# VH-VL binders against Ubiquitin carboxyl-terminal hydrolase 19 (USP19): the designs that were tried, part 4

Target 1, 103 residues: Ubiquitin carboxyl-terminal hydrolase 19 (USP19), of Homo sapiens (Human) (o94966r282to384)
Amino acid sequence: LAFVKNDSYEKGPDSVVVHVYVKEICRDTSRVLFREQDFTLIFQTRDGNFLRLHPGCGPHTTFRWQVKLRNLIEPEQCTFCFTASRIDICLRKRQSQRWGGLE

## First folded at step 20 (VH-VL)

Design j1 (from h5 with heavy chain N59D)
Fold by ESMFold2, look of step 20:
Structure j1 (fold): chain C 103 residues (1-103), chain A 122 residues (1-122), chain B 110 residues (1-110)
Amino acid sequence: as target 1 above (103 residues)
Amino acid sequence: QVQLVQSGAEVKKPGSSVKVSCKASGYTFESYAISWVRQAPGQGLEWMGGIIPFLGTADYAQKFQGRVTITADKSTSTAYMELSSLRSEDTAVYYCARTYEFGDSEYYFDYWGQGTTVTVSS
Amino acid sequence: QSVLTQPPSASGTPGQRVTISCSGSSSNIGSNYVNWYQQLPGTAPKLLIYSNNQRPSGVPDRFSGSKSGTSASLAISGLQSEDEADYYCAAWDDSLSGYVFGGGIKLTVL
C-alpha cells in the first residue's frame, strides 16, 4: 500500500476535505472509492519523483491508499476531483459533529 | 438494501464445469470484494477465493488453484465463479459474499447470497 | 482438518451464558482479526462479530467476542431458543494466503 503526503480539515459542520499530493495522476485509471467509514484512493502516476520513492514501481503500477475514518460518512454524497498536482476529496459526514481528526 | 442474488440450482455430471453468478445491488460494486464460500451437505464452510473488482485481481484458496476461475463484470455488478473438472465431492451449496477488506489484516463477509446448490452425480 | 479448532458442539439452557472457543495459530488468529458467523438451520451464514469484538448493526449486545493470543471466544448471554445454530470462527491466514474457518460448533439450547 502506498504512502502519500496528505492533509485534511473540517469544512463547515457537515464535511471534511482531504488533500492528497500526487502529481501527474492518470485520470483514466484512477479513482476514489467510498465506504461507510473509509475510502480507498486507487491511482497510477507518471511523476518521477513519486516513483523514485517506491522501488520496483513504474507508471504501470496501480497504487492503493486506504484511510479508516474517525466517524461515519455518506458514501453516495462524497466526491473527488483530480487536479494537476493533487487529489481533492470531500467527505460528507453522516452526523453533524466535530471529528477532531481524520482518522 | 444490500443484496446478492445468485443463479439457480445446477445438476452436473462428473468431469463437467459449472458457472454460478452473483448479482450485487444496493452498494457501489467496485468498493468491496466478492468471495465464494462452499458448504458440502452437513459440513462446514470453506473459502474458495475472491475477487477485488477495483484491482481486477482474484485470489484462490490453494486447494482450488487451477480449477476455479472467479471473475467480475463491473458494468452489470455481477461476479462469477466457475469450477471445472467436477467430482462428486464438489456437491455443495455455493455462496457468494460481499467482502470487506482493509489493509493487510481485515477480511470478512458482511452480506451473503442465498446460496446455489450444485449437485454432481452420474 | 480445520486450521481453526472449535469443539463440535455445545449446549446451554435459556437465560444462561455460553462461551464458544476457537483456537488457531500465529499465522491466523495471532496476526489477524477474528470474525464470527452464525448459521441458522437451512439459511445462509450471517456475520455476527467482526474485527475480534465488533457487532454489525442489528446484532444484539448479548453477543460479544474477544481474542487473546492465538485463541478467540464468542460469548452469548441471556441464551434464547433462537440462538440454536452453527457458529464459525474465521480469520485470514498469512501462511496459507487465504481465509480459514473453524469446523463449526453446533449450539443446542436445551
Scores: ipSAE 0.561, ipTM 0.875, lowest interface PAE 1.7, mean pLDDT 91
Fold by ESMFold2, fold request of step 22:
Structure j1 (fold): chain C 103 residues (1-103), chain A 122 residues (1-122), chain B 110 residues (1-110)
Amino acid sequence: as target 1 above (103 residues)
Amino acid sequence: QVQLVQSGAEVKKPGSSVKVSCKASGYTFESYAISWVRQAPGQGLEWMGGIIPFLGTADYAQKFQGRVTITADKSTSTAYMELSSLRSEDTAVYYCARTYEFGDSEYYFDYWGQGTTVTVSS
Amino acid sequence: QSVLTQPPSASGTPGQRVTISCSGSSSNIGSNYVNWYQQLPGTAPKLLIYSNNQRPSGVPDRFSGSKSGTSASLAISGLQSEDEADYYCAAWDDSLSGYVFGGGIKLTVL
């Protein structure tokens, strides 16, 4: 269960966007798993600053961040993308409604 | 629709091993754990262990530590439970179950396989 | 002598309300959510109640769960003959690092 810097916002009535600020994600071994009311980010990183915050961990350590969501999503319609500096997660709401927060 | 289909019945001799398969469909296999639960004739339910397929990590009940191995094959969406050094008291129906796990406190089985009867006799 | 304790049996008549108890400890029910499973004769168990009091889709609202301290209850109102089954409480146990079931209770509808 890793601590990660993040923010989120609602993109219209149907989506929530989550930004997770972890650099140098290993794209081949990292992914986001979606369920009906949660997601799990599983990742490896070579970012030295991140690894220094987690003594005993290295570039081959698998980190896990799990978030219980305020409302239901459609897992098969959710997406994610790794960039050099962050992870972008797009959650597709099951019901068009304002959440007022991620969790 | 979520479905767990298990391999067929087994008859084994004491001291041997059995490996039961559990084929999952209707959901993203890696998003849920798979647990194994057994039930001896006329008895209650007993959790044996479970696996998180993406991580490949398994937890085992203390009673079965060293005798049970739980694995998963992501490419076939199939979990396996192997029980070694079989005894007559291992005669039971063995179930696989899709496991919802979240944080430290949520853990339950929302879908179950049909069960696999394992009979251990001389 | 299961980790979670349930009475071995209960009975009721159609239309009655029946309450099934489950007793545990601080390492299981006291710290973790309680779940309930129904097992009809000759079938696999089925999730009946999860996370103390939540009903999966398809479970009638006459089934309800509750938890207080280290004990839990399953209530069945408007008892029907199809409710005749074994009922198991269950929870994760922190000290055992494992999932524990009650011994099961056979509910007979008279």
Scores: ipSAE 0.474, ipTM 0.851, lowest interface PAE 2.3, mean pLDDT 91
Fold by OpenDDE, look of step 21:
Structure j1 (fold): chain C 103 residues (1-103), chain A 122 residues (1-122), chain B 110 residues (1-110)
Amino acid sequence: as target 1 above (103 residues)
Amino acid sequence: QVQLVQSGAEVKKPGSSVKVSCKASGYTFESYAISWVRQAPGQGLEWMGGIIPFLGTADYAQKFQGRVTITADKSTSTAYMELSSLRSEDTAVYYCARTYEFGDSEYYFDYWGQGTTVTVSS
Amino acid sequence: QSVLTQPPSASGTPGQRVTISCSGSSSNIGSNYVNWYQQLPGTAPKLLIYSNNQRPSGVPDRFSGSKSGTSASLAISGLQSEDEADYYCAAWDDSLSGYVFGGGIKLTVL
């Protein structure tokens, strides 16, 4: 997956919040995997608008979005949650510093 | 600390199969792939394949396709490599390794198991 | 035989700077990151350099990697006796859809 609609902002000195705008995520087969240098969003979705942008894909297609981060995170302190319209990812910075961006 | 602990040495007859285990600890198991690399006596390193535990999907080197099976048990944080139709040329030390994968461009092994010696002899 | 080509052996004296070469093609080194592994006698390999020139924690800055075109190089400055080992270059190969190693080079510290 080359791109997925997203935005991010720094929440205080210690965290970065990422919003991934995909609807109808299958929570049972989706996950965000955190590593020190990156995170990976793995998901399935029934979002028709999203799937139309990806010909040949369907509701059972597993999408993989990897993001290389500007700075290191603490994987075990990172969290994510699914909403009806987006995925919220909270990245815990290893060092309290401004990133200036996600990637 | 990250650790990969492999099962013990194996002695097998030609035509049989061997299954080596690799228990991972010190990190989130599903966040990293596991690869298997072997080394015949006095020879170099040879990649056999790898698995992404979360997905359960494995990739294999063409040389071993159809003869090797790589699996992962997320509940025990253990990866397995089964090699069938063993030949004397399969005598080697087999390593599991934590694999960092970022697309195909970045692919490397940052932690290794201690190795498992598999001897195939009649 | 190996997809990536390394000289079979190299040597140096303590304190010397040595360079180990790795030659590939457009489908591996030319298009993907190069990694280097060190294998001390009787031990499992150890990641030495990743992503062309990055050092894992604990690897001295005496070790450095570089990549140009379809070739890569590992440089060891201030050679020490403990550096005597086998060194392997490696990279993903797009044409093979697999990970490939060099044949390995035995570095002797005289």
Scores: ipSAE 0.857, ipTM 0.951, lowest interface PAE 0.5, mean pLDDT 96
Fold by OpenDDE, last read:
Structure j1 (fold): chain C 103 residues (1-103), chain A 122 residues (1-122), chain B 110 residues (1-110)
Amino acid sequence: as target 1 above (103 residues)
Amino acid sequence: QVQLVQSGAEVKKPGSSVKVSCKASGYTFESYAISWVRQAPGQGLEWMGGIIPFLGTADYAQKFQGRVTITADKSTSTAYMELSSLRSEDTAVYYCARTYEFGDSEYYFDYWGQGTTVTVSS
Amino acid sequence: QSVLTQPPSASGTPGQRVTISCSGSSSNIGSNYVNWYQQLPGTAPKLLIYSNNQRPSGVPDRFSGSKSGTSASLAISGLQSEDEADYYCAAWDDSLSGYVFGGGIKLTVL
């Protein structure tokens, strides 16, 4: 997966929050993996609008979106949660610094 | 502070079964796969299989299919490896390891348990 | 007997640069990322290199990995006594649908 609709903002000096806008994500088959320089969102969705943009894919297709970060994170302190319309990923910065962007 | 703590050494008779546990902490247990790798005395590393805890489905090396069962308990953040029909050749140190997987292209073990010695002797 | 082939042993003197080879096939090294593990005597293995050439935190930059075709190499520059260990290459194998290791190489620091 090359791209998924998203935005991000810095929450204080120590965190970056990423909003990934995909509806109807299957919580039981979706997860985020964190490394010091990137994170990977692995998910399935029943979002018809999303699936229409990906021919040949269905509700049981596992999508993978990897983001290479411009700064380092603390993988084990990062979290994610699901809503009906998005995934919120909270990245813990390794160093308190302004990022100016995600990638 | 990722940690994998395994159960203690086992001594088993041929034909019996052994179940080794691996308690994980310091990360979101469900998100990362756990693999089992064994090492016979003086030998190399051998992958046995792995499981993604929230999926509950395990992959196994062909060599061990039908004889090994890998499970995970999300409530206790513990993975298990049960090996049946034990033979002397199964004498080895058994390791659990947190597994990073990105499709089939990236697959590796970034954190390891301390190992569990299983001795099979008549 | 191992799917990936490594020399059984290697040696070097302190400060020397040594290279450890790993030979595979199109179904493993040729198509998937190579990883390297270090196993000090009497200890569990440790991830040394992942995804061909990436170092985990805490791994000195004197360790480097490379991959070309169906072969991979681990280079250790500025060899130190603490580097005496067994080193294993590893990769996913598409044909076996499983993770495979090299036979391991014992590196001795003279």
Scores: ipSAE 0.738, ipTM 0.929, lowest interface PAE 0.8, mean pLDDT 95
Fold by ESMFold2, fold request of step 22:
Structure j1 (fold): chain C 103 residues (1-103), chain A 122 residues (1-122), chain B 110 residues (1-110)
Amino acid sequence: as target 1 above (103 residues)
Amino acid sequence: QVQLVQSGAEVKKPGSSVKVSCKASGYTFESYAISWVRQAPGQGLEWMGGIIPFLGTADYAQKFQGRVTITADKSTSTAYMELSSLRSEDTAVYYCARTYEFGDSEYYFDYWGQGTTVTVSS
Amino acid sequence: QSVLTQPPSASGTPGQRVTISCSGSSSNIGSNYVNWYQQLPGTAPKLLIYSNNQRPSGVPDRFSGSKSGTSASLAISGLQSEDEADYYCAAWDDSLSGYVFGGGIKLTVL
């Protein structure tokens, strides 16, 4: 499993935002895959500090981070965006209700 | 409305190859793996392998390593299974199945294609 | 031949409760979730139970699954004639790095 620093918060009644703090993401080979009650972050990174934490890994290594969610989402309405220092993931809740936590 | 629609029946000679297609619809194709399972006449189910379309990586059952090639085409939402060096014991119905996997422990087939009959005879 | 062991057949009468067994090892059922598939005569298999005891949408609650150690069970309460089918247990096997099925059990409704 990848060890990724992250946090999350509920944004209004309909969304959860997840921040994943991984630098130097390779956008061409990285993606977030959404399903009914989980998501998978698949990524490659050139960040030397991150790679030192994972012996035997390099810039061509594909890392995975999977999260089983507390409640259902609408996969087709979820989005993600890569920035220089992190990944922003917006989860669209299927039912407008407070989760009280990501998982 | 998840659907997996497979190509039609095939009759093949020993020593040849067969390539079966599996067109997926009703879900985000790259979010799930696709597996291939076969069933010889009167026999049980046998997993052949599977592919994660985004990664392009395929896993194969040890029995089929070297004879089976599983691929996926994201642009057409279609998976393929090609079995080479066919023998009469390869006569079977071949199914594709949408595969849910999570972590190291969850792996199951929640939607199945209709099956493709492959008959290998001289 | 099959990695997971199931009896070859079972039978019951309408209204009965039937339990179908599946025996594996530490590398499959002992370490991984068990799934069950139903195959009605002449049709493709369908997912009946996943992750030991979860039912997909559309599967009646008279079907239930459980797991203990390296063994798993599928129970069918209130048996009906349309339950006559082959039933397969399945799991990922860590040692084989592959998915394994039981040999299947033919359930006959008398």
Scores: ipSAE 0.583, ipTM 0.885, lowest interface PAE 1.9, mean pLDDT 92

Design j1 (from h5 with heavy chain N59D)
Fold by ESMFold2, last read:
Structure j1 (fold): chain C 103 residues (1-103), chain A 122 residues (1-122), chain B 110 residues (1-110)
Amino acid sequence: as target 1 above (103 residues)
Amino acid sequence: QVQLVQSGAEVKKPGSSVKVSCKASGYTFESYAISWVRQAPGQGLEWMGGIIPFLGTADYAQKFQGRVTITADKSTSTAYMELSSLRSEDTAVYYCARTYEFGDSEYYFDYWGQGTTVTVSS
Amino acid sequence: QSVLTQPPSASGTPGQRVTISCSGSSSNIGSNYVNWYQQLPGTAPKLLIYSNNQRPSGVPDRFSGSKSGTSASLAISGLQSEDEADYYCAAWDDSLSGYVFGGGIKLTVL
């Protein structure tokens, strides 16, 4: 998929937090899947501004954003939360260390 | 830790169907695809198709389109492959495999089931 | 005929280095990562090399992979009796929208 506005920061030695700026996310059909060194954000959105950037797409289109991570995570300890204006993803590092970046 | 356990051997008559199960454990089932690969006696490996649980869709090799059905049950962490209109050339060992996919170019099978022998009596 | 072309067999003696080839096209090896699977007699296949040249944990360093253009190679150094197996190259094929295997190479250790 096309660029999705995001930022991230390290929350101590054990976690990375990722913010993905997508409005009006459809919580029933959206989720984050975690693997050992990547995650996949799957979402649908009703945000007209977002949809205008993706011709041929609508509120029922499933968008996918995959990120290959700099280091390993613990998939079972990772979480996500949808808000009105963004998606918050918390990655649990497998080894306590500074990453110096997300990817 | 990661394990795929398949259902037992089947003996089938021509024209019937077979459904093979693949029970996954040791990982988050929805995070990986499951593919089915068969191997006729003394022959090579042949990809039949796979299912991407997070999308809820299955892809099929063109050769099997129309007579193979691949499904997944997230609640039991089990994938299924059903092959219909069986003929003698469908006699093979059928494997399930956990599939890593990333982007448009990475696709490989990192863990395999033990195989299920299906024999079609002519 | 398989979509990816491998010679049907190869042989070597213990301690030797053997190179196993795989030829494809721009729609498979040329555009996508190559993977290698080992199948010991009477067993399920096992991932040997992924993403052209990466080894999963538990695969010895004497196995290595490479890719050039639409061709790929698996090298086995320090050949051992337990390396006697069938070896398959594989890749996603964009034009077929499917995963394709080579015909397999039977490796005999003399």
Scores: ipSAE 0.490, ipTM 0.866, lowest interface PAE 2.1, mean pLDDT 90
Fold by OpenDDE, last read:
Structure j1 (fold): chain C 103 residues (1-103), chain A 122 residues (1-122), chain B 110 residues (1-110)
Amino acid sequence: as target 1 above (103 residues)
Amino acid sequence: QVQLVQSGAEVKKPGSSVKVSCKASGYTFESYAISWVRQAPGQGLEWMGGIIPFLGTADYAQKFQGRVTITADKSTSTAYMELSSLRSEDTAVYYCARTYEFGDSEYYFDYWGQGTTVTVSS
Amino acid sequence: QSVLTQPPSASGTPGQRVTISCSGSSSNIGSNYVNWYQQLPGTAPKLLIYSNNQRPSGVPDRFSGSKSGTSASLAISGLQSEDEADYYCAAWDDSLSGYVFGGGIKLTVL
């Protein structure tokens, strides 16, 4: 998966919050995997608008979105949560510094 | 600290199969792929295949397709490599390695198991 | 027989700068990152360089990698006796849908 609608902002000096805009995400089969240099969003969705943009895919298709980060994170201190309309990802910076962007 | 601990040496007859295990620790098992690389005596390194534990999907080198099976048990953080129809040419040290994968462009092994010697002889 | 081509051997004296070459094609080195592995005698390989020129923690800065076109190079400055080992280049190959290694080069420190 090359692109998913998203935005991000720095929350204080130690965190970056990423919002991934996909509706109707299946919480049981979706998750975010964190590594020092990147994170990977793995998800299934029933979002008709999203699926329409991906012909041949359905609600049981597993999508994979990888993001190479500008700076390092602490994987074990990162979190994510699902809402009805998006996934909220909170990245813990390994070093307190301004990123100027996600990637 | 990241560690990959492999099962012990194996001695097998031609035509039999061998299954080598690789227990991972010190990191989140699902976050990285596991690859298998072998090295025949006095020879170079040869990639056999790899598995992405969180997806359960494995890819294989063409040379070993149909003869090798790579699996992963997330509950025990253990990867397995089973090679069937063994022949003398399969005599080698087999390594598992933690694999960083970012698409296909970035693919490398940052931690290695200690290796498992498999000897195939009549 | 290896997809990536390396000279079989190289040598140098302590303190010398040595370069090890790796030649590939458009489907591997030309399109994907190159990695380098060091294998000391009787041990498992160790990641030395990843993503063309990045050093893992613990790898001295006297090791450096570079890539140009379909070729890559590993440079070792200030050669030391403990650098005597086999060195392998590697990359993903798009045409084979698999990871490929060079044949490996035996580096001798005289």
Scores: ipSAE 0.880, ipTM 0.955, lowest interface PAE 0.5, mean pLDDT 96
Fold by OpenDDE, look of step 20:
Structure j1 (fold): chain C 103 residues (1-103), chain A 122 residues (1-122), chain B 110 residues (1-110)
Amino acid sequence: as target 1 above (103 residues)
Amino acid sequence: QVQLVQSGAEVKKPGSSVKVSCKASGYTFESYAISWVRQAPGQGLEWMGGIIPFLGTADYAQKFQGRVTITADKSTSTAYMELSSLRSEDTAVYYCARTYEFGDSEYYFDYWGQGTTVTVSS
Amino acid sequence: QSVLTQPPSASGTPGQRVTISCSGSSSNIGSNYVNWYQQLPGTAPKLLIYSNNQRPSGVPDRFSGSKSGTSASLAISGLQSEDEADYYCAAWDDSLSGYVFGGGIKLTVL
């Protein structure tokens, strides 16, 4: 998976919030995996608009989106949650510094 | 601290199967792939395959396809490598290794198990 | 035999700078990151360099990696007796859809 619609902003000096815009995520088979240098969103979705952009894929297709981060994070302090319309990912910075962007 | 602890040495007959375990600790098991690498006596390193624990999907070196099975148990943070139809050439030390994977371009083993000696002899 | 080609042996004296090479192709070193592993006698391999030139924590800065074209190089400055080991280069190979190692270099400290 090359690209997923997303945006991000720095929340205070120690966190970055990422919004991933995919609807109808299957919470039971989806997860965000955190490592020091990156995070990986693994998900299934019934979002027809999303699936139309990925021919040959369906509601049971597992998508993988990896993002290499500009700076290091604390994996154990990162969180994510699913909403009806997006995935909210909260990245905890290892160092309190301005990132200037996600990637 | 990250640790990979493998099962003990095995002695097997030709034609049999061996299953080696690798218990991971010190990190989130699902966040990293696990690979298996073997080394025959006096020889170099040879990649056998790897698995992404969360997905349960494994990749195999072409040489071992159909003869090797790599699995992972998330509940116990343990990876397994089963090699069937053993032959004398399979005599080697088998290593599991935590694998960092970012696409295919960035792929490396940052922590290794202690190795498991598998001896195949009639 | 190995997909990546390394000289079988190298040697140096303490304090010397030694360079060990790794030759590949466009489908591996030419297109993917190169990693280096150190294997001390009777031990499991250890990651020495990752992503061409990055050092894991605990690896001294006298170890450095570089890549150019389809070749990679590991440089060891200030050679020490404890550096006597086998060194393997490695990379993903797109054509094989698999990870490949060099044949390994046995480095002797004289």
Scores: ipSAE 0.874, ipTM 0.954, lowest interface PAE 0.5, mean pLDDT 96
Fold by ESMFold2, last read:
Structure j1 (fold): chain C 103 residues (1-103), chain A 122 residues (1-122), chain B 110 residues (1-110)
Amino acid sequence: as target 1 above (103 residues)
Amino acid sequence: QVQLVQSGAEVKKPGSSVKVSCKASGYTFESYAISWVRQAPGQGLEWMGGIIPFLGTADYAQKFQGRVTITADKSTSTAYMELSSLRSEDTAVYYCARTYEFGDSEYYFDYWGQGTTVTVSS
Amino acid sequence: QSVLTQPPSASGTPGQRVTISCSGSSSNIGSNYVNWYQQLPGTAPKLLIYSNNQRPSGVPDRFSGSKSGTSASLAISGLQSEDEADYYCAAWDDSLSGYVFGGGIKLTVL
């Protein structure tokens, strides 16, 4: 998915926070999977505005967004949370250092 | 630390089926696919298919479509491959492998099980 | 037989550089990353090179990979006796919707 709205910032020396702006996430069928240098967001959404951008898709369509990261993370220490308006992803850096960008 | 441990050797008759297990440890099971690769005696490697455990979706090489079933049990971190209607040509070592996939073009096996010998003879 | 073509064997003497080739098509090597696996006698395969030219941890830098068009190469410099093994190239094939291997090449260290 080339056009999921997102931003990211470094939160202290040990973390990167990623916000993904998708509303109405189906929490039962959505998840973030973490690997050593990437993550995959797998989700379904009921948001009509989002679905209009993807012809042929509906609330039962499974969307996939993968990001290859600039540096290594600790997958077992990464977290995610679904809110009403977005998905919050917290990446735990393997090395405490400034990345200067997400990818 | 990543480890894939397969079930033991099997001797089978033609027409029967075999089910091989692959228990994964040392990583988050749902974050990687598991593929099955076989190797007949003295021959090369042949990909049979794979599964994405989170989705439960399996893909199969066309040669095996209809004869192979690949499943995963997330609660035990175990993948299974079942091959039916066995023939002598199915005599091989069967490997499971942790599969890294990213995007449309990256796909490789970074950790392999020890292999399971399946012998099909009458 | 195999979708990717490798010569059946190659040989070299200790200390030499050996290049192992792999030939494919636009639906596999031409469009997708090439990986290399080493299989020592009687053992499971091991990832040697991924994504054309990347080495996993623990693989010495005397192993290197490259890709050009629909062909790929594995180079082994400073050849050692423990390098005697079978080597497989592999890639995803878009037209088959599956992963394909070369037939394997037996490397003998003389």
Scores: ipSAE 0.544, ipTM 0.878, lowest interface PAE 2.0, mean pLDDT 91
Fold by ESMFold2, fold request of step 22:
Structure j1 (fold): chain C 103 residues (1-103), chain A 122 residues (1-122), chain B 110 residues (1-110)
Amino acid sequence: as target 1 above (103 residues)
Amino acid sequence: QVQLVQSGAEVKKPGSSVKVSCKASGYTFESYAISWVRQAPGQGLEWMGGIIPFLGTADYAQKFQGRVTITADKSTSTAYMELSSLRSEDTAVYYCARTYEFGDSEYYFDYWGQGTTVTVSS
Amino acid sequence: QSVLTQPPSASGTPGQRVTISCSGSSSNIGSNYVNWYQQLPGTAPKLLIYSNNQRPSGVPDRFSGSKSGTSASLAISGLQSEDEADYYCAAWDDSLSGYVFGGGIKLTVL
């Protein structure tokens, strides 16, 4: 997506790691939801630079980023972690196979 | 194993309210929206509205705006629909349905509850 | 009239191919994916086709969907007696900010 800086890579045959570069994430109101072939990042942020790109939005605004995946995942085995500068998402592949891309 | 189980049939008088529950199981409740669809006897399907539990926001069909309240309780994996100021025309089967939504173009109901009959008689 | 227009009924004989149409507008079918629901007598609806032409697991491949412009079609090949049901097209409508169904079509298998 153009408004959320991200990258991804395959970690061995079983996982894909996605990095989403959003600073100052509000951890208690932000989460990642997983489905069989997509995920949705829901977040709030206090990052002034990010908020200036979204007129009418503020620190209490809930943003949504959805990604439809190239292959199936196991939603119950996927994880996420917030850091100061990004969100790390680990997708557990349903089949141990090379994807060659995220979407 | 996705299942939506609705509360039992209701008989109501005009002017009252009804609240129907929809207990979800077999999936992560917050990952999907829940919609409510009704069907009057011998009639077609009519979308009433839906809720996105992870956002806590509900959308309502214009026809029902102001009469319908849709809520969700994440702790019990249960959605609710309350319809107020009941009239005989509200006699119908009310269904809840798990809603897949993605972007601004995909919206469909992949699993349905068994339906709840609401009869409004005076 | 419903926002999406379907003929009120259709019929066919076992083994026949039947096509059910659905007509909409630029604010619904023209801009959004079309879905189809099957409702057997006395039961809740079931998803039959999603996102124009995709079949959920368990739906036989004799059911197929297509979309062109503001119109959509559901085709049933090899018609069977258990296909006797009501069929609804549906889509999100941008101008109404809501989900809309066709009026439904009663398919009779002779």
Scores: ipSAE 0.557, ipTM 0.879, lowest interface PAE 1.8, mean pLDDT 91

